# VH-VL binders against q89xp2: the designs that were tried, part 27

Target 1, 226 residues: q89xp2
Amino acid sequence: MTSPCKHGDRPPGRHDLVFVSPAGWRAMLDARDDLAADSLLARWPKMRWPTIRRRALPHEATGVALGLPLPPSAGKKRVALLVEIDHVASVARPPSLQQARAYAPRNWWPTLDRLDGLALRHSVDARVYGSLAWQSLTGLDYVTGRSDLDVLFEFRSETDIDRFVADVAAIETSAPMRLDGELMSADGAAVNWREVHGGASELLVKSIERVVLLDRHQFISGATGS
Short names: E, the ipSAE of ESMFold2; O, the ipSAE of OpenDDE; V2, 0.75 times the mean of E and O plus 0.25 times the DockQ between their complexes.

## First folded at step 6 (VH-VL)

Design x03 (framework fv_polzastobart)
Fold by ESMFold2-Fast, scan of step 6:
Structure x03 (fold): chain C 226 residues (1-226), chain A 118 residues (1-118), chain B 107 residues (1-107)
Amino acid sequence: as target 1 above (226 residues)
Amino acid sequence: QITLKESGPTLVKPTQTLTLTCTFSGFSLSTSGMGVSWIRQPPGKALEWLASIDWDDDKYNNPSLKSRLTVTKDTSKNQVVLTMTNMDPVDTATYYCAREDYWSFDYWGQGTLVTVSS
Amino acid sequence: DIQMTQSPSSLSTSVGDRVTITCRASQSISSWLNWYQQKPGKAPKLLIYDASSLESGVASRFSGSGSGTDFTFTISSLQPEDVATYFCQQYNSYSWTFGQGTKLEIK
């Protein structure tokens, strides 16, 4: 009953895609006239587009807090949603670099290809989130001339994290865009890769539940805090 | 009350174009989440979805029908029109229009039997 | 296209019996599945939407269950007016596809 994902048998992590059941969409639209009146939001259940998990507000503790990022043409707003746990149909990982490549500007392709090769060499699972992810998922125009490339790097115990982030920094020097992103441990805790590359002794570690400061070695060892 | 009614020819010659009109009342195709579909059923056989049009003027056609289908709407008249080209005797069927509420076909017209023969 | 296969293709049973019809999708459709009843000479009528939700005004003896690829439709106690052909329909992916139908008759 405490698990948010009954169909996939996998609880959502950071940037994981959450698919709401048709009953869940109907319940949300029936409860909120503002959502039901929005033609763009009506596309979400229509196209079976996913949502993304967000950190719950205090009054949302008993449900699953979700977000919908709207494209820049709609004011680049994030719509907050709340569903019952039973209305989570499935959970999926964010799109891979290969899946997102077809939707990316052509001048981003060399960077995406370099990152894909780097991830393979370092035993890292690399996925996209943010503007490019949502453009690849929906076909809507999320990516602009000012967009960052947002990459989620899930590292393994054998990953040399310091070498990995140094290689990411090297790739960025030739990139036509800012390369933003997170290093994620197996338990779902994430930090901005630049903080790790910068040599900070304490890292701002983000999870679905909270944000905490951890010692660098504590995060790298897979511990998410005391 | 929500109602839908199909109208158009009941007899079509091979190679001709079929045009069917769905006239509805009790709802608007400007309402988010609403659509109208055309669905056919050959005598004694299964239902086959043909085409849909929705509140956003998004049009969907069954790929199996080789681009023979066009669907349009006139929101001011509460009408949806299906055009199907190059009719063949195998296209003989009862043609329904139905309201879509997020693709649950919750209200249907009575259907119109279209016979394709010489 | 997602193929929908119903079982059985037809059945004959007695008033008061429990009737179960199954529907199998060729790939996962989550719970994006509807069930329709079609009486001879009539348009289909929506009975169950979203795999398990009973449509307003539909008798409580009708129910649906399942997710992913396997779905069931049940009539808990068959009534004479339930003689009809029943169809499942997936709406997970375009094109929308229907099962071939299950014809229900009374002995």
Scores: ipSAE 0.273, ipTM 0.683, lowest interface PAE 4.4, mean pLDDT 87

Design x04 (framework fv_polzastobart)
Fold by ESMFold2-Fast, scan of step 6:
Structure x04 (fold): chain C 226 residues (1-226), chain A 118 residues (1-118), chain B 107 residues (1-107)
Amino acid sequence: as target 1 above (226 residues)
Amino acid sequence: QITLKESGPTLVKPTQTLTLTCTFSGFSLSTYGMGVSWIRQPPGKALEWLASIDWDDDKYNNPSLKSRLTVTKDTSKNQVVLTMTNMDPVDTATYYCAREDYWSFDYWGQGTLVTVSS
Amino acid sequence: DIQMTQSPSSLSTSVGDRVTITCRASQSISSWLAWYQQKPGKAPKLLIYDASSLESGVASRFSGSGSGTDFTFTISSLQPEDVATYFCQQYNSYSWTFGQGTKLEIK
């Protein structure tokens, strides 16, 4: 019998981490000379580092489209990968604020602590993605003096979204960096928190599969999944 | 055909340094995904990984024994050498070298029994 | 270190029987797991890699399954030459660790 968790516990959502199986890495490295020849890319399977899901192009419809974000020292390139679903070993949420804190610049710590407390008070699950997430996952230098702090805020039905984004904006005023990020509903639809805070009547809502313009009320009420 | 063979002393006194050589053929340690590990097995006990060296010259040592272990390679001779300091009777074991092919051990040497006694 | 625990520690059964050995990791190792066969006085032989992939030249009666923390190794129809000790090994992270072994004997 095959494992029930071979594909991961749930389908990958936005910013979720995808761990490729040994068989998947073996297949890719045997087929792709560019992956095998690059010492940094060679470290990915050696260190069991994850990939990130990306939106599939039309010709990639049957596979799982993945990316490897490279650090600034390697040109900030994203290496595109395509794997069969059977080669997805597991899926994990992006690192929590607490997990990422140890890898963050010390001057970011007060902002991370304030965000963690805010998320708890508003019934929000806060995770990091982008530069800080990859620095915490790999130990490589992704964060620079120009980096944003990218936070994914998964809200619940009881969350007062308007109050939450106002409090996020207040935290940003004392932050040493730009605080970027997304509000995400339970169904995986996400919107930039600044668009909600700015009072826009229409929001650019992103999912793993599509980007659509939705009425603010539709997004907040959960009528976004289609 | 792929072969590996261990060589070195079969009897070592307590406090001495053990040096074992793995001589291999049929593959290159510069090939992506390839490595050579040293693994030991005390009589009647489980296998214990000691050290590894891989295609890009990365070295890995068992943390419980790290201060005692050195692994090196000699590409001109197709050899991987393990050095283990301060030998003790509890280090009596059969010592194997094995090829790592994408991190699993697909080919093994025959093993060499090293007895540590006065 | 990741601890690997096998069960049972020993097994006695008959030719033709289905044999199952289990291996549990103390933390998730995805599918970074191999199974080895070791006959008395011989080096281990790789049977299964990546939890479920059969090594080239290995008889099809051997199979592996599982992911995360729980893994099984199965011999669908035991043959006399299968008498050996079987070990699981995780290669999710250095240091690599092995189970304590399962000794398989025929009645």
Scores: ipSAE 0.322, ipTM 0.703, lowest interface PAE 3.8, mean pLDDT 87

Design x05 (framework fv_polzastobart)
Fold by ESMFold2-Fast, scan of step 6:
Structure x05 (fold): chain C 226 residues (1-226), chain A 118 residues (1-118), chain B 107 residues (1-107)
Amino acid sequence: as target 1 above (226 residues)
Amino acid sequence: QITLKESGPTLVKPTQTLTLTCTFSGFSLSYSGMGVSWIRQPPGKALEWLASIDWDDDKYNNPSLKSRLTVTKDTSKNQVVLTMTNMDPVDTATYYCAREDYWSFDYWGQGTLVTVSS
Amino acid sequence: DIQMTQSPSSLSTSVGDRVTITCRASQSISSWLAWYQQKPGKAPKLLIYDASSLESGVASRFSGSGSGTDFTFTISSLQPEDVATYFCQQYNSYSWTFGQGTKLEIK
């Protein structure tokens, strides 16, 4: 994984990794007996593992809303956390396909290699999120026989999006897993790649703060609405 | 009061195995976030972290010395034991055990000087 | 592993002086850094944790600052009992590493 960037370098976007400062972890542990008592949750500050951004609830308006996903063996639980902005030490991009490969099931390697090559050809920055990302970050068992491969494709202005998603679909036909994921513009707006491939005239575009329905042409041209 | 104390041989011959015991009181190594580390300091030199064991029985060894190091705990005796194989004169140092409370080493034992010579 | 470079290696100054010691990490460690005081024949004593937090019972003349790669430890008004070797330590990731130490003496 890339070394964490300064917080001021870029605000946390979708699937970005948020590293909480020691003072932030201490404040959370002092405020929450349930966090302090949970042996697995105690691993997070001990191992300096990141958290992920989530949408803030109305009563969380002044803080940074975070989550940490627990592995399947600990149940289907995402722990909701809230920190002050000053307690965000750094933000990092999700792991690259190359970084995550070493932690992936061996039968996923051909798919990861094909996606990495495809991304290079189309001027796309491909990152993993979800189960494989957390397995690569923690060494804990997040990936199961039912797991999807979740990929974030950040496209550039020169990317032919229609051709790219057609090539992603072609790779999925021979993949041993479902290939899920998002196309993300430089401004952080994301859409499920399958919706784009499906030819929908309107796309469900997601950002950290909102979910909106946009015209396909608006999203592809880089105009995401107000 | 929180205390830690190192015990073991003060003289070791080259090629022998060193076994050091850290006996602690005033805290539980079963409490989430707690750990005990072994740190050494050759005379007049910097501190070097050797190994750690925590509340989950997770063990961490310095990669430079990993094949030589074993750390274990006995929660019923409040003890953490370090074993270091194939001792050499360059391993002469004061050996400390120290408590880790998530962050840093907030309590240290007094240290025990181990001299490696024939 | 993360390398900690500490300067100066030794410092001689007068009672009442402001003393500054610097520690530099080879890569970003956020604020996962502690400062220890070690008097001759004694174990190290924690003074500062999380780069800037004063350990309970430690005199207020000691302070720390910095984040990322560059860190500073300060004694605002040196007292005779402050003669010691001072070490920084990163605890951002295992293997944990210490600086080489700064030996502080009075003229």
Scores: ipSAE 0.493, ipTM 0.774, lowest interface PAE 2.7, mean pLDDT 88

Design x06 (framework fv_polzastobart; at its last look DockQ between E and O 0.60; V2 from the best seeds 0.00; counts 0 for: pae E 2.4 > 2)
Fold by ESMFold2-Fast, scan of step 6:
Structure x06 (fold): chain C 226 residues (1-226), chain A 118 residues (1-118), chain B 107 residues (1-107)
Amino acid sequence: as target 1 above (226 residues)
Amino acid sequence: QITLKESGPTLVKPTQTLTLTCTFSGFSLSTSGMGVSWIRQPPGKALEWLASIDWDDDKYNNPSLKSRLTVTKDTSKNQVVLTMTNMDPVDTATYYCAREDYWSFDYWGQGTLVTVSS
Amino acid sequence: DIQMTQSPSSLSTSVGDRVTITCRASQSISSWLAWYQQKPGKAPKLLIYDASSLESGVASRFSGSGSGTDFTFTISSLQPEDVATYFCQQYNSYSYTFGQGTKLEIK
């Protein structure tokens, strides 16, 4: 389930939802006439929809860099926002598979149900991000006939990662869509599940701040950033 | 100057349909972030939000009143209309329309008392 | 729906006194909360929005604070014209909900 965490409880991680305070939205709209004139951007604060964290550009070092993904019909892929830390009201995890299911194409339901069952067996917390997540959060049309299903798999210490990714690959073989996604350690470092399934000795690991190559054992054991 | 004013019948019989019109000036419902809401207040009681309509013609109705509510707008006339079916004596209240500037009710009409009795 | 519990239901005090009214939401509403003043026979008037922002033209003696579930409305020095019923309102989600109101009177 997606639940807001108070500002200061935990810094936003990859794919976390960032809720901007009403004062923060007013400050952004007052400062940028282009945002205020956009009828879809006006919808965001009215509906209390979240934003997502993005990596800050060098000139954005003093604020919280956020992105607002617009649906395909709007022609824009992401609106860049910058807010003061005091305007971050709360942070929440991405929607669960169960929360997103009602908004997914019906032919995706068997895959979502298989993934939910798999996650339970492997002590994995599975959440959606990308097109399906934003469709479930806003009710707007983000999912198209070409969309991937993007899943964030947060594993626990007891998770058999090699077996888990093999089972994910098996589920994808019968899926009506490409199953993209990331394995995420408890400290927030993430890697594409296919790289792990491929058996590489070094993995391209992503965090909010950086992208690094890590030893496979180091990533799996949770020793990243120690 | 921003003004809103409610108009419609002040006496309605049980089972009848109530239609109220909000006429406003000083702003446009085509402006992004702008909306108009209907709020009612039974005598001596709390305020209850009923419905809203916004710049994109999106409509929101209080689910406690189920399918009894319809809200529409006519931007050229600067009017918002509320229709409420199957009126009951418990629906006796002062009915307000208010401007919703993004998410707050910053200007209100004077209100119109609607009495539902046989 | 989000329930708004307001206290006290009524308050009687003297001109110049500090007045405090509280509002509690049944679940977190961040700072999506407004305070309204309603004088007898009149429509409500917006005083505070976004939990703590003073509406333009409203006297500085009025203030709001709080976030999450607990909110406070304060009149720093009560004036005779402040006699009214005060309501909190959450706008974190539709359906919007109001508190039951606090009736403020002068002794």
Scores: ipSAE 0.654, ipTM 0.838, lowest interface PAE 1.4, mean pLDDT 89
Fold by ESMFold2, look of step 7:
Order: C-alpha cells, then structure tokens, then sequence
Structure x06 (fold): chain C 226 residues (1-226), chain A 118 residues (1-118), chain B 107 residues (1-107)
C-alpha cells in the first residue's frame, strides 16, 4: 500500500503511519490483555497493519503516542497505544490518492481522478487519510455513505495556493461526498483548505504537537521550511 | 509439553486427494494468537509453506496451490486437517504441521513422508 | 512473493570458529524473520525470531541481526552438535517463504 520511510528521515506529519516492530507488538501483547483478547485488535499485529500518530497526553512524556482507528462497525473510536521509540520500525506517508482509488466506492472515482489530475498540474502531492486511507490499508469497511473524502495536499513554494483551492472547490461542487482537505506545508503543519479558499488572513494551523492561529504569510512561509 | 503429530496415508496414487491430520496437545487453537501451518519438504529440497489456519478460523493458502488446498480445524479434538487434491509425483515430500504463536513456527511435528506414485 | 536468498549454500569450518550466514529479502520485511536449524531426518527447530530474539532454551552462541532486506545469523563458536542445515523464513506477509538453506559441516 504505502512505502515506509525510516523514522527521522523526514519531519513527521500529523497523518503519518507508524509501523511497529515485531518486538514492539510482542511487548504490547504481553502488557495489554485487551489487545490479545479482542479479535479485531489482534488483527493489527496479525496483519502487520500500521498505526496512526495521535497527540500525546500530558503524562505521556516518553514514547510515541499511537492509535488503532477502528472501523465504524466497531464504533468510531481509536484505541490508544504508547510505544517506546525503539519499537518504531518505520514511518510512512499516508497512502497516495492513486493507491487508494481502487478501495473507494465506484461513484467516488471521477472525483478522485479529477483531484489526482489537479494535484499533478500544480505539483502537489495528494494523499488520503481517514476512512478511505484505512479502508485501503486494511480492506475493512471504513467508508460509509456519509463519509468525507479526507485528502492531504502537500504543496511546494511554487504552488499557487489560491488558484489550487479554487479548483478544489470547483471539483467539490460535483462530488458525491464532502471534501475535507488539508493543505500541508513542508514542516508538516496543516490547515483546512476551506479557510484558505475563504480568504482568511489568519489560519487555524494544526500540527502533531498543537493547534495554533497563524497569519496566512506565516503558514505559506513554512512551505519552504523557513 | 507442546506436541504436534501428523497422521494419514504415506502412499497415494496420482490424481488422488491427500488428507492429513495434525493432532496436537499442550495448547489450544482457540487461544488468541495461535495457528497451525502445514509445510512440506521434498527429499533434499527447501521447505515450502502450504497453508495456515488460526484461532479466528482465518485460512491462508499458498497462492501457487490454493485451488488444491483446504484447511480446517476441530478445536474440540485439537486437530487441523489438510486436504490436497490432484496429487502428482512432484508432491512427494515430508509434510509437517507446525504451531504458529502469533508469527514464527515455534513447535513442529516430526513430519510424515507422503509418496505419490502409481 | 518475497524471495529469501541465503548465502552461502554450504559451509565447512572448524569447531570453535565463528559461523556467519546471511539472508537477503527481495523487499523490506522489517524484522519479521526467523532462523531455523534442521538436522538430517528431524523437524526444524526455531532458534531466532523477530530477526534477533533468541528462542527460549536455545544456546546463547546463536544470534541474529538485521532489518529491512539484509539479515545475518551467527554462531559465535561452532560446536560439534551444530552440524545441520540452517534456513531463514520471512513472516512479513502470508506467502511465508524460506531461504534455500545453508548446509553446515565440520572439516
């Protein structure tokens, strides 16, 4: 599904996938009776599925805060894990839009194709997170009739962001689902595309560590790593 | 003490169906994380994984053989059964069953040699 | 399927020598790898799991290392009872595959 990269080779993004080592899974299974006893939770180590990063709680000062996002049939929840950094085998970007296409409902395909074409024209890296991502990673039913399409757009300094989001808005008008897209700068901070499309001078910027309000110029400057 | 033992015919004719039974003790296949796998080894050749069944009754077959293989379990009898159709002389091998404890094969049966010939 | 290539195919060395056997996977398997010992006429025996973890009851002269695509199995000081065929096995995905084996002899 998705190509892993080594931990520390790239700044972590808020939607990065984390693959736990077999030693990490054995340690967690030994410590957590709930993981071993539940057939769905046991599928993560059985299938070697990745986990997702989550914001650490205040008392989680050491380790890596991870989650197992469960499908709707098991409730819309994320089972919390805390692993030692030595048990992180690799970190990978979310599935590409192209990789996820085959796992989407057929009526989503034209929208996915238009988004992929748009991303290519603007030199934007388009990836999915949320329900479609986890459906593509696991094969389980995550996408429902009310699911959003969650797309992550990593833009570059040459990207005309205003024109890009206008084109995204045009695509959404014909889409069979709500498009919940994020624009991500090179440093891993992200903003909802609608805030940019709406012309806001201040943007609500989300990162793995926190949520802050930044000036539009400050967010765009982060796209160059400055 | 964990043990596994293969049983079944040692000689079959080409085109016949082979049925092998793995009888095990010292663990339960209903325990989370447990599985039983069938692996074969032709004389003097490498090991080849055939099929697995786990505690959730999930089944996995070697893709090159999948239409020929059926694996089932009877947890109350501590048995796993492999059925392999349309046997051919190239299928002559020692057939092992092995316990999978989450991932690796930590206990193996002694194996049974199955010869396929006219 | 993931191919596992072992090297060497056979090895003859002396009691007390260090033995090194390698496996290369055709794609990354993280550390989802085991090493087995098989003596003639006997079933395989698990020695190392998760690439580097020693199975309970296995002598400490056996060790494993590596991750990704390149893995190494080591016997720090060869003993007479170590004469066997050794092979690796990946369990990253369910078409579990084995290396072709390394036949180890004492000269």
Amino acid sequence: as target 1 above (226 residues)
Amino acid sequence: QITLKESGPTLVKPTQTLTLTCTFSGFSLSTSGMGVSWIRQPPGKALEWLASIDWDDDKYNNPSLKSRLTVTKDTSKNQVVLTMTNMDPVDTATYYCAREDYWSFDYWGQGTLVTVSS
Amino acid sequence: DIQMTQSPSSLSTSVGDRVTITCRASQSISSWLAWYQQKPGKAPKLLIYDASSLESGVASRFSGSGSGTDFTFTISSLQPEDVATYFCQQYNSYSYTFGQGTKLEIK
Scores: ipSAE 0.466, ipTM 0.758, lowest interface PAE 2.4, mean pLDDT 88
Fold by OpenDDE, look of step 7:
Structure x06 (fold): chain C 226 residues (1-226), chain A 118 residues (1-118), chain B 107 residues (1-107)
Amino acid sequence: as target 1 above (226 residues)
Amino acid sequence: QITLKESGPTLVKPTQTLTLTCTFSGFSLSTSGMGVSWIRQPPGKALEWLASIDWDDDKYNNPSLKSRLTVTKDTSKNQVVLTMTNMDPVDTATYYCAREDYWSFDYWGQGTLVTVSS
Amino acid sequence: DIQMTQSPSSLSTSVGDRVTITCRASQSISSWLAWYQQKPGKAPKLLIYDASSLESGVASRFSGSGSGTDFTFTISSLQPEDVATYFCQQYNSYSYTFGQGTKLEIK
């Protein structure tokens, strides 16, 4: 289990898991008549399963924007929710590669282990999001034969990003699945690792606040301007 | 108006099986989020949760009594049935059925006293 | 299994007094806590849910607070009709447990 951070330690960023209080769940569901008949959604708070922090839409001026992806068996619907900050019970990072491993297909294990080793060598914090993460969190079937492995790589100022992404690409060559994911700086700004590996001079940088095109060197140096 | 009512034998012999029926009105177990639980209370003692069944036909039992408990529902009749095997005098208690609204019990039956005696 | 420790087991107070009952969970249960009132020969009645939310139709003199492991139930001004046993209840992972109860009497 990911150790939850107490409310107030840090604001939830992109991909963070957000656990909502009972009162929060009641408030969210009461505000959404269209969700009242969803059996799995009704199960969610009962199981104390988390949501995921997402960027707010333009019309979502107040509150914390949350996402809830349902499994393929439930139509793979993505539910958008909005909760008041006071109803955030706790925040956690996505599961580590090690934590998620037991829930992954066996043929994924060598790739997960190689990525974990790579992350450790480069002092990169690697976390899983997407289908594998939700499978590990809920025990429900999220991973299919078409699923990608989604990894969040939090890098540091001393990280050789070019070497790192090259090594990720090398691992993908022998992987049974596609490797997707993002490189995230300390300030929460993130870029698709493939975009970086492609050698683009400008990168599409996503943060909780905005999406912007930034110079490659500016992003890597951490000068994204918060 | 929401109501629940327990029915079944009030006297059971040791080693016999207890079968209780909860008949309810004012709500449906086809509604997401709804459940019915059985809770018992020995005379002068604390409440003990026994089992639950919800709108999705998921069943949950008290871990300490799991092997002895079975819960089923008939949504069309608005009934939930509890079966408890191998009854013992220690199982003498008032048995309640209650509506489960997520994490709490907001409506209760009046309860039925079940005595286990030779 | 999560254990609920309720305190005190019994108390006797006067009409108009403030009454406080506490409940401690053996591990964090967030705000998944309810309080019930049970009068002799009657089924329990839900008073507070989600640790601090007042059930519909319940008098405003009843309140609840707390989160995590420590919870408090309060009657701001005790009335004669409040003589009863009070229970806390937690939910965790499809398991319910109750406190041992607090018997409240009037002097």
Scores: ipSAE 0.289, ipTM 0.734, lowest interface PAE 1.9, mean pLDDT 92
ESMFold2 (binder alone), look of step 7: mean pLDDT 91; pTM 0.930

